# Ledger of designs, part 27: miniprotein binders against b1l550

Target 1, 279 residues: b1l550
Amino acid sequence: MRLPEELLERARDIHSEAPSHRIKLDRVGSFGLKVPVEFKGFLLLAEADVWVSLPEGRRGVDLSRQVEAIYELSNPPKDPFSLCREAAISLLEKLNYADSSGVSIRFDAPLQDGESLKYYGVEISSIASDEIINKIRVEILGMTACPCTAELIRAYKSSEIAATHTQRSLGILEVSTKAEHPDPDKLASIIERAMSSPLRTYTKRPDEGGLVIRSLSNARLAEDVVREMIHLFLEEFGHLPEDTHILAAVRSMESVHMHDIYAERSFSLDEIRKEISSH
Key: E = the ipSAE of ESMFold2; O = the ipSAE of OpenDDE; V2 = 0.75 times the mean of E and O plus 0.25 times the DockQ between their complexes.

## First folded at step 4 (miniprotein)

Design qb8 (at its last look DockQ between E and O 0.01; V2 from the best seeds 0.00; counts 0 for: pae E 11.6 > 1.5, placed apart)
Fold by ESMFold2-Fast, scan of step 4:
Structure qb8 (fold): chain B 279 residues (1-279), chain A 82 residues (1-82)
Amino acid sequence: as target 1 above (279 residues)
Amino acid sequence: DPVEEAFKYFMEAYKLIMEAWKLLKKGDVEKAAELYKEALELLEEALEIAIEAGNERLIRMIKELIEYVKEMIEILEKKLKG
């Protein structure tokens, strides 16, 4: 069946109508879009969310214009940082009623691991409003070894340096800045260096022994890992604008407990420098 | 459409800023400073158009980016002088 053209011409513009309640919405958009990106020589299929703010007097958002904005910029595939930044700006141009726009792109980033690859989680965002803020979140698994159990076993055996349990720990670094997104490989490196040891995709028996010995020689609390991550971050990225915000966190999946241990600290560069200089 | 024109200048300026970031990673401070100066000219044009269009949000966004670019130019010029 075909609708008469006069009905189509007189169809209501639902999105431009007044809503049932005059309430502003912070984020309205298309979530879970699949977009190709080029990352450090790899062509990856990423997942993207795009959104805009919706004013109190407007019923809905034109979702097709949001999808058009990101897809126009994703062909040919480009780096996810440029895609985020350009798409966020393009959304404000295309949707003139919006006060803000945002784009998030998520993917698993390849990292060289001997003769193979391992992967870590990356989420990159750009939010355009009165300013442009670039956000990145990196998550990578590593290994920690418990210093408390090591000390208990040492005390129990008066002459021996104690063994301890090891566990997987998820390290998290999140950065919000008006400058360039930090290099995610450098953020991943900071997290791994703060851990007792990195995890490997493939290990032979001699390599497994080496990882375990390294972990035991470098036993760390989740709290120790967070402090080390902050220290290493300041060494690598202390040149970012003073209003740059960072979250450093570790979730330790304790092998001898039914629950996880979590430690975090959020701060601005200005805040942390004043704190450190007060000592 | 003056608002669309202002966004066009703004986007081109931001692309120059992104290119300047790439040059800084390669250690090319002099060329990066040149690109920031070119971006500043485009942003000043975008600002004039946005003011005439009366788009207060776009005016604020452009002014914030101008402030950032001016700070970067100052930092890089100090590095070039020693």
Scores: ipSAE 0.552, ipTM 0.865, lowest interface PAE 2.1, mean pLDDT 84
Fold by ESMFold2, look of step 6:
Structure qb8 (fold): chain B 279 residues (1-279), chain A 82 residues (1-82)
Amino acid sequence: as target 1 above (279 residues)
Amino acid sequence: DPVEEAFKYFMEAYKLIMEAWKLLKKGDVEKAAELYKEALELLEEALEIAIEAGNERLIRMIKELIEYVKEMIEILEKKLKG
């Protein structure tokens, strides 16, 4: 009988072997790592994914070196954006057979709003190769309609009772750029501000009956929120490189209906400016 | 404001953790471990309050930091043995 030690030593050598099928892999790595970060004075435990490309001639990656790359940089805890970028660079240095690497970091960000505390989801990424591409996705749950909107509509049309959907909407901004990651608090603010203007959807025809407004509210609100997100984004971040790519989206969760409303637009800064200036 | 009360305990624990890391940089493992243990007690208090308030995101954030602190206590206690 052969000792397990011989088998284990042979298995440890397999990563440098050629695979039976020579096919490049885009992402091979360790997913779901817990890493501490310091975000705006808060110590948070984030979740990270790390990966590298794997050339067609190499069977496997050195997973311990991937984990090493991010953990060496996360003690003491540091800003998650710096950690993300620096870890991606370190991965390429440590795994010299890869032509690209990536790091994603996810956390819930606290956001002060007067005396109240709220929070939103953040996922950042840095993809390193000949260049570094930084990506950030912000998701925040908001309201597509509010009690004030219902009262305003009722006041303007006293003979009818307008029903307002008090429902949750998920607002999404995702930015991919060669520049530094946009400030997630500013992205969250853009989403919140776009959702706080439901009157633009309800007041187009203030003399119309409440039932007409209610029956069209979700579809037009989601579209108008996305358009408002884009407007506010351009005002705040129009200075980013022209090839910066953005996705703006809203998913409205209607409590009475059987399905959600979804609207989205993706664009580059160059593309959207040409579109707007053509009208 | 139970949410703000829970966050106050969370922030007190955070300060202890940051001081613990300064002590680790100086090589004072014993005092750092003491601070992590104190931080854990504050986080357990914060968690109790956050659960009573029903704030799911705050509960998750506190639980994840508790997990980190417990891992660090274990690591530091092993270092004090060697």
Scores: ipSAE 0.000, ipTM 0.310, lowest interface PAE 11.6, mean pLDDT 76
Fold by OpenDDE base, second read of step 5:
Structure qb8 (fold): chain B 279 residues (1-279), chain A 82 residues (1-82)
Amino acid sequence: as target 1 above (279 residues)
Amino acid sequence: DPVEEAFKYFMEAYKLIMEAWKLLKKGDVEKAAELYKEALELLEEALEIAIEAGNERLIRMIKELIEYVKEMIEILEKKLKG
């Protein structure tokens, strides 16, 4: 229902009014929008957040323009990286009072797992201000085997392969860069390779046995996994700008304990290079 | 609107950069370099317009992207000569 033009002329633009308290807001926007994206040949429905900053002299943000900005760019569906960055830029154009904008797009990314598909979590973000920063967060489950228990059992039985408890572990890589978003599949691969073994959706008995044996043969602490993730990341993405920021983390859902084990390292590429070179 | 026009050029340049990146993934360094050069031209035009419009934020954004594109061109040209 379009309000009559006469009513629009009489209606105060509440959003453009001075606020009762002149305070700048960092983020004002719409969260939980649904947008179609094309990813690796799949049409996916993603969840999107869009926001802008609000200056101290403006009461509110034109939320309709924010939603319009991302939906205009979402038809036809495009890759989430382009959508994210283009939408962030478009927000600054459409909302000229904002000094910064941001877009975040979340979805489950399909990954080939033998004859089936498994999924990992992806959040793609872009923040626009005086610069454009691209951020990607990848989360994927893997399996870890405890080396401590393995060592105890090995010591007791004198076997090459010691039984140990295994647990599901969530690996996380978050990368913020002025460059293009890193490839999420590569990030997922790094996480999987850093763990004792990947998880499989469907395993036949021999395959399951092999997976377990691999895990036992590659027992890793959560701390080991994080360090391995960092190492593998540097090998694959060491060419990114030095000011690129990385978060590497693991949350191990312990099978023996009721609590989870968590390990993380946050660093820039320049920082970690200096650290490694000093050793 | 000069600002709108500058953003148009900026967006077009960005699209080319994304295409170039896709080409790099496929190993097509030569075509990628060409697209980056084209993107650079568009960004330079966008910069001129943004300067005329006096939009300081847009100027900064464009300059930063120009730096990135120039760096990529240099890297790719070295690869093509080596």
Scores: ipSAE 0.243, ipTM 0.682, lowest interface PAE 1.9, mean pLDDT 87
ESMFold2 (binder alone), look of step 6: mean pLDDT 87; pTM 0.843
OpenDDE base, look of step 6: ipSAE 0.139; ipTM 0.615

Design qc1
Fold by ESMFold2-Fast, scan of step 4:
Structure qc1 (fold): chain B 279 residues (1-279), chain A 81 residues (1-81)
Amino acid sequence: as target 1 above (279 residues)
Amino acid sequence: SEKEKARELFLEAIKLILEALKLRREGNYEEAIKKYEEAAKKYEEAAELYKKLGDTELAEIALRLAKLARELAEKLRKELE
């Protein structure tokens, strides 16, 4: 059933009414929208959240205007970085009662892996207020090998390449900056280079053996991986504004335990440079 | 450096957009239009520098944001009519 539009004109404007309690809400919007994006030559189906702040004197937001903002900007599909920033700005333009707006877009990014593709997780956000903050989070799996068990086995077996347990480890880099979003492929590369070895979508037995030997020869604690990720990040992205904030983390899915090992460090570029220069 | 100048122009353009949005919320459409147009020019200038530096993707992003700023200015001009 579709009601006549004349009834909508005569009905109360619920969203513009005073709320039951005069409380500001930080984030009100449409979450879990399916949006096509163009990423480095690929058409991907991404998931988007769009939101605005709601002032204490207004009961609700114009949700249809939020959805229109992102859908208009996503047709034809464009890169998710431009979409995030343009949509966040457009939301503030369309919904002038809001103090801030945000857009978050999540997708699995393809990465060339020899003659095949592998995928890593990307979440991009832009939050607009009296400034624009761009955030990107990259997650990719790699392999780590335990140096403690390796050393113990080496001592007992007198082997050059010690046997040890290997496991999948999830590397995480998250960057919040007033500058443009960092290239996610470069962030993924940093994570993989910090690991004992990268993972492959497809390997034949000789190549598989090589990856295992590489991992065993480059055994690393989760703590080692986080420190290496930070080092490599500073080499690649040290040019970002000093108030850029970074989270570097690793979750090691220990093959010999029922639990994981986790290590992280959160910092601003200003903080980490002062820390490093004091040593 | 030219890379620092490009980034500075891009960030300056963003700041102008945020000022334009504030002016629009306050009902000052004439000043908001000026800020949007100023932002578009700075995005375009940043795009030329990014292009010269070989940063094609950043150049395209800057040009899209410049186009959006000009469209927002034009929309406000029509609202004034």
Scores: ipSAE 0.000, ipTM 0.249, lowest interface PAE 13.6, mean pLDDT 81

Design qc2
Fold by ESMFold2-Fast, scan of step 4:
Structure qc2 (fold): chain B 279 residues (1-279), chain A 81 residues (1-81)
Amino acid sequence: as target 1 above (279 residues)
Amino acid sequence: SEKEKAYELIMEAWKLFKEAFKLRREGNYEEAIKKYEEAAEKYEEAAELYKKLGDTRRAEMALRLAKYARERAEELRKELE
């Protein structure tokens, strides 16, 4: 039931009041909003979070202004990178008490896979303060094959192509930069190329056999995959500012174990180049 | 108002920045450079208005956005060399 608008004239402005405890809050906002985005020709329903900082002297945030900011900019749907940047800065313009603002947008990105589509996870963010920091996280499943078991079976059977266990592995690349968001398709490509083989949405028996043989011929530890992802990232995105921060990680869903194997490395571009150059 | 004018300049700069980003992705580096530089000019104009209004924080933000746009243009100029 909608209350009469005339009551607004008599209601206290709760959000503008002083709080009971004068404590600053880092992020206050509207989380889990559904917003349409246009991504590489696809209209997708994404999930968005919007927030601002709240000073110690103010009780609450004007949440309706936050929702208005992102929805005004999302109609008609636009690319999620522009939407993140524009909405983050718009929030600071609309909410004068805030020192910072942020927007995150999450969606499953379509990727052409023969005659079908497969999907990988994308989360992009823009955080506005006295500067703009752009962040992107890409997650995609691939296949890895165990080189340790391959070597053991090769020693036992003396085969040219050793049998080994294969498993799904989740590759993760996260980039935080003052530059533009990296192209997520290129990040997904880096992850897939670092794996023993990519996964397919649909395979016929001959194609499935080829994928398995490719995996067996390119057996890799989770540690190998992370190192290869970093190598490929530097080849494609080494031009980004030196203070760009990257997380490269792999979670291997080991088919012979009840638990996963995880490997990661966080670094700045400056740090990793110095490390590699010292060898 | 001057504050509304500053906001309009920020939005106009963003439109130019988006056009530059699209041109960059299409490989049209020369046109992208021009649009990035136009965006930077609009951000700088907004910064001057915010300074006049005593809004130092938003002026600094606008100047950082201008610098960001100019850095993108400079990256593309080096790529063209």
Scores: ipSAE 0.006, ipTM 0.310, lowest interface PAE 10.8, mean pLDDT 81

Design qc3
Fold by ESMFold2-Fast, scan of step 4:
Structure qc3 (fold): chain B 279 residues (1-279), chain A 81 residues (1-81)
Amino acid sequence: as target 1 above (279 residues)
Amino acid sequence: SEKEKARELILEAWKLFLEAFKLRREGNYEEAIKKYEEAAEKYEEAAELYKKLGDTERAEFILRLIKIARERAEELRKELE
């Protein structure tokens, strides 16, 4: 059913009215939109959120204009970084009552894994105001092996071969910067190199044994993984602006416990450089 | 290979779609319509190849792109009426 045009013409403009309470809202928008993106030669269906700030004197946001803006910019599909930045700027330009705008785009990014593919999680955002702040979060699973249990078993058994439990661990790197988004493949690589071993989509029996042995030979605490991730991040991305903010974290899904172990560190590049140089 | 052919068709469709979008912004609606329809055709060929390869997820995604391209062409046809 469609309403007659005459009735719509006589309807009041709800969005431009004064609200019941004069309170500013930080983010008002369209969340969970499906948008096509091109990433590293792959055509992916991503999930997008778009929003703007809403001033205290305005009742609502023109949500249809937000949806039109991002769909126009997502067609033809482009890389998600350009889409994110361009849509944030476009929203701010088109909705002149807003002080800020933002766009987030989420997808599973493919990684070549021998003759197969594996996937890691990516979320990128751009927030526009007087300048643009670009954010990226990468999450990828890897394997860790417990050094504490390895040492205890070796002491108990007096064995020549260390034994311990292994578990899946989720590594997380989140970066907020005024520069362009860091390459998520490089962030994923940093996370995997910090782990005891990477996970594979498919392994043959000899390769599977090799991954387990590598993990056992490279046993690491969650705390060790976070510190290594930070070290590797600084080697690759230390050139970013000094006010760049980073979160490095690991959630270890302990195979011998009913709970997870979690370790994290948040820092700015300026902060961490001063801390390291004091050593 | 069929996989390589499907990828080539996607790249060609993207080029046609980009050209259509540029033509639309310049007000050249007649040529834009033609390029959107050509892009849709290349996407259709790619979708069939991915379907044959068992890549249902990519085929489904490309079907959405076909719909977008054809909707853009139809919008422009209505503007010209």
Scores: ipSAE 0.005, ipTM 0.176, lowest interface PAE 13.5, mean pLDDT 80

Design qd1
Fold by ESMFold2-Fast, scan of step 4:
Order: sequence, then structure tokens, then C-alpha cells
Structure qd1 (fold): chain B 279 residues (1-279), chain A 83 residues (1-83)
Amino acid sequence: as target 1 above (279 residues)
Amino acid sequence: SPEERVRELFLKAIELILEALELAREGDLEEAVRLLEEAVKLLAEAVELSKEHNLPELLEIVRRLLKLAEELLKKAEELLKKE
């Protein structure tokens, strides 16, 4: 009978042997790992994916080394941006057969909402090769409302009909850059300011009518929200490198249809400046 | 060993903190506060053990997590008072 250490050594040997088919794989790793992170004074449970490229001549990757790398860097908990970048670099250093590595970390970020906390979605990644590319995606729920004047007047006259003509909408900003990750709180703020009304974590029944009325007073189409998000993004983050790539999108969850309304625009800072400017 | 005990308390505290954050997100602030109080207690014990047995590396990591747990507990208590 073999001891566990001997079995582990044999498993490592198997991963280094030639595969049945000599095909390169782009991403091989551990997905869905639970890791603690520290974000702006909060300890959060995050979900991480770690991967490396696998050359055509190698059968498998060292999954245990991947888990070890991120675990060592996440204990004690540190900020998810440093963890993401450091783990991606560490993977390339530890797994010398790989040409590239990547780490993605997803978590729900707390945001102060009066005396309560609300949460928005954050996904960050760092992909390391000859260079490092940092990506951040922020998703936050808000409200949108029909901007048609006749419909707004009709809806305003009835609380029931007004509620039917307001929709939960998911605002999305994704940024890919060679610079450091943008501050997700600022990205979330841009999305919320672009919408008809932010969504509150705690709403008493009387305040619910106020939310609907505010949304109707600041009515916007999904297309309007995307354009406003881009405008506000350029005001706040126009200083980023010109090869920075941005995705701005809104998904409106229609209450009267079985399908959603979706609007998006992808662009580089260089591209959008040329489009907006006559110069 | 003392090192093993400190690591055991530290990992248990992490589990409690993560569960408390999930409960707070779901709106169960009373249970979140209870779990955070337990985490603070375990981390305080881990700090004392780390001092007693001269474990400076573990002491630093445990103190950092204790400070974070205390700040989370204070925030959860503030939110609970406003229910």
C-alpha cells in the first residue's frame, strides 16, 4: 500500500507527461474558489478563478500550486486589486511552462446608503503575459422610467400604473487598461447618476411611492442612460491611457414584456474622443 | 501546538466573519452581530496566545483581522440600532 505523499508525487509526474493529442489550451485552472478579501475596511467573501495557459506538449497543470498561490496571498485578507495582480504574476513565476496567467475575483461591494448598506457587483481581473492587463466590471441596479410625456402624465395619475411603467435596470461599466484598476465606487456612482433613480436597500412602504415619482420625474430610455454613463465616465476617467477600452451597457427588465431591453457601446478612449470632437 | 491553536482560532474566526457578512447582506443583522461578537472573542484569544508564546508573524496577522472584525461589528451594531 502506498503512502499519500508517494501518490501525490505520482500525480505530479502524470501532469508533466505528453497528452494524447498535442493541442494548446488557453485557460486551465481552478474556478469558483472562495477567498476572503479586504475592501475599504470590509472583510468580504469573494469568488476567484485562477488559470494559466497549457502548452501542447504537457498533459496537465499543477492545480494544487494554483490554489496554494492564491491562498498564501489571501491570508491575511488584502485588497482584491493587489491580490488579483500579485496572484497573476505569482502563477507565471511558479508555473514556468505557462505563457500567460490570469486571475478574476468577484464580490459584492458595500456602498453606504443613508444609515444602511447596499451592495453592487464587482468583477476584477489581471492577465499577465509580456504585459499586464487589468479589467474591472461594475454592475449596479437602479430604476428607469418611460420618458413619453403623455404616458408619464397617465402613469403619474395612478400609483398602480406608475409602478407598472418603472423598471429595474442593471447598469454595467467595464474598463480594460494597462493602468491600475479604476475605483469601483466611482464607477458605481457614475451608473447611479445616469439612471432615473438609484435603488434603495431599505424602503418603507410610504417611501416606495417617492421612488416611483422620482423615477418618473427623471425618466430615461436605456439608450439615454448608456449615453449619460459614457459622458460621466469621460468627465471622471478621461485621464486614463488612450488605449483604455470601455463597455457601457444597460439591461432594462421590462415588467410588461417577457423580454429585456438592452443597450451598449464599446469604445477606446482614443476612438470616442475623435467621435465627440470636431477636431 | 500553540501555533496550531492560533491558526485554528484564526480560521474559525474567518468562517464566522464570512457567514456574518452573508447574513448581513440578507438582512439578518441580529445573527450577523452575534457571529461577529464570537469572531472578535476568538481573535482576542488568538492575540493573547500569540503574545504568550512569542509568535510575532501570527500576532501581526491576527491583530489585523481582529481590527477588521471589530470595525465590522461596530458597523453591524449601528445598522441594527436603526431597524
Scores: ipSAE 0.000, ipTM 0.101, lowest interface PAE 23.9, mean pLDDT 78

Design qd2
Fold by ESMFold2-Fast, scan of step 4:
Structure qd2 (fold): chain B 279 residues (1-279), chain A 83 residues (1-83)
Amino acid sequence: as target 1 above (279 residues)
Amino acid sequence: SPEERVYELIMKAWELAKEAFELAREGDLEEAVRLLEEAVKLLAEAVELSKEHNLPRLLEMVRRLLKYAEELLKKAEELLKKE
């Protein structure tokens, strides 16, 4: 049942009223929206959050205008980076009481893996105020092998190829920048190259043996992987603005422990260059 | 709408800057400078459209982006002179 328009016009405008407590809110909006996006030739169903800041003197936000903004821009589907930026800007222009706006879009990105596909996690955001800040987070699984156990077994057996425990490890790269979003495929590649070996969707027996041997021959601590990810990131993306902020992390799901090992480093490009050059 | 036209100019400038970054990474500084010059022109046009149509939020944002693009162009030109 649709309410008469004249009755709706007589209703109190609750959102424009003063709140019970005069407190500014940083993020108010619609979370968990399903939106189609076009990513590198694939049509994907992504999940989006949209929000604006709410000033201390206003009780609520216009949620219908938020949802309308992203849905108008998502039809036809477009790349998630343009959608993210355009929607954030559109929200800020349409909701004049807001100091800032933001959009976040999450999806599983396909990556060609021989004759099949594998998937990695992507979350992108754009936050608009007097400037636009773009953020991207990439997560992908790989394989690591313990160098400490490898060395112990090598010493015991006097063999160049040592047996050790292997485990799945989650690599994480997060970038926040005033420039455009970095290419997530390049970030995923950096993570995989830093690992002992990548994981595959499908492999035959001979290829499987090769992956295991490669991992054992390239044993790395979580700490080694994080340092290598940072090194590779600087080679690929060192041209970004100096105030670009990066988080590099690895979570190793240790096969011989009931707990995980975690290593991380966060830094700005300016900070890390000064650190490296001081040594 | 005027908003859509400004968005279009911003998006085109972003694509040009993206291509410029890839070219600079590959060592083609001359072409990178050319693309950044085009990006600066598009953002300057976006500033004028934002003023003309009284879009104060977009105007402030585009002014920030234009300043950033001009700084990138100066750095790229300086690197090109040092070859």
Scores: ipSAE 0.005, ipTM 0.354, lowest interface PAE 10.2, mean pLDDT 81

Design qd3
Fold by ESMFold2-Fast, scan of step 4:
Structure qd3 (fold): chain B 279 residues (1-279), chain A 83 residues (1-83)
Amino acid sequence: as target 1 above (279 residues)
Amino acid sequence: SPEERVRELILKAFELAFEALKLAREGDLEEAVRLLEEAVKLLAEAVELSKEHNLPKLLELVRKLLKLAEERLKKAEELLKKE
């Protein structure tokens, strides 16, 4: 049922009207859009959010213009980083009342794992205003082994390789920078290297035994993992602008507890360098 | 379109600036300065294109990005002079 075209001439332009209350809104947009992207040779279905700032004197945003902005740039599918940055700039062009725009794109990234693939979580954003801020969050599961229980069992049994509990731990690295987005595969690698061992999509018994032995020989607290992630991050990405902000975190799904253990640190590159050099 | 070309120039400038920062960290300040000079050139081109096609919001954005790129270039040149 298409309504008569003449009604378009008589309808009020609701979006351009004054609002009931003169309050600026930081983010108004279209959330949960499905968008195809090309990532390292894979065609993936990603989920996107697009938004703009809304000034105090305007009732609403033109949501159809937001959807047009991202879909015009997503056909043909392109890499999600270019899509994110280009769409954020396009939103500022198309919606001239906005002081800032943003685009966020989420997907599960494939990572080669022997003859199979494993997947890790990626969320990227670009926020455009008088400058462009690029943000990336990478989440990947790894394995940790408890050094405290290992030491108790070693003392009790005097074995060379101490038995201890192991668990899945979720590692998180989030980076906000004025430079281009860091390579998510490198961020995922940093997280996995900081863990007691990586996880695999599938293992045969000998390979599984090897992962367990590796984990037991490299037992780490959640606090140890966060510190190692920061150390490895600085080695790989210390060249980023000094005002780059990082969040490093680990959530350990403790196999011997009904609850999780969580450790995190947020910092700017300037802040962490001063802290390290003071010691 | 002119808007698409301006966005392409901004993205390329970002790529060059990032590579320059990486090279500067590795001690290749001469190449870092060269890449930052190219980034500044691309952003200056984006400013002129934005003026030519009357793109006021992009012009405002590109002018801000150009200023930031020029500041990065100045810092890299100062470091290179100290070698």
Scores: ipSAE 0.006, ipTM 0.384, lowest interface PAE 9.8, mean pLDDT 84

Design qd4
Fold by ESMFold2-Fast, scan of step 4:
Structure qd4 (fold): chain B 279 residues (1-279), chain A 83 residues (1-83)
Amino acid sequence: as target 1 above (279 residues)
Amino acid sequence: SPEERVKELIWKAIELAWEAYRLAREGDLEEAVRLLEEAVKLLAEAVELSKEHNLPELLERVRLLLKFAEKLLKKAEELLKKE
């Protein structure tokens, strides 16, 4: 862009003008920004979304100020949790017409797996208004084995280690809290322990046999995995504020079906404690 | 400016480290090591520029990034040796 075009563009601040319809918008922002982050000793290139609320009397948002807010805080890279929280606060400071702001940061987290690395998905967000709500979503693949087919084959073969179909399952834990973001490695660990077995990046034949045997001896329905994830979550994170909200879910990519099986439960810590205490 | 050049070196190093991480996950450890060596080189240059132009806050941050890049390089080298 040449200077004359820039001057003409500046002649009208269309974003500060009244809109055609006086309607508030909840989220207006810059999506898909690439930002560097430091995560547990790794330098990663993450993807970020930043947004603010837009009042009914204003036509548009200052998008350049949104980009400035996150980039000022991302160089040099810092941990994605601090970046997320600080950027959300900075957005409200820079864009004083907004009632709320938010930042989401997504990346693949490296996890040590023997002599190799494996990865799991992380998305964190912070939403700022008169308070800050922190949210984290962790997704990791594991393995499940069908207990129904296992029992049928065991009955037929009279074997203690039953043959059954296995499949990859995606475990999901999402936490929304006024406290700091939970450690995603701990959330990933909870998901993997709830599965029939974890997936490995590299497995030698003897180790592969061991994982198969483990999976077969620990056959679980998607429903079983969700219940176990909730149980393990309460053991590790039951100390969080009672209004903390959790989503636990599993999507099983059934090897004998053309479709997936999905199970989930959403709850607050207060809600789940009352439910468990009733039994 | 010297400050802007240091920041440019940091961003280039991060891009290289990100690409190296992606390649390592895909099993291309040899190329991942090469990219991480370049990232370490750029960050070491950024450290020297930060010293030469008396940028103590930026120097401390660049040193932290260099430490992380060196740690990632060491891990990639260890994985490559096991092939």
Scores: ipSAE 0.000, ipTM 0.299, lowest interface PAE 14.0, mean pLDDT 80

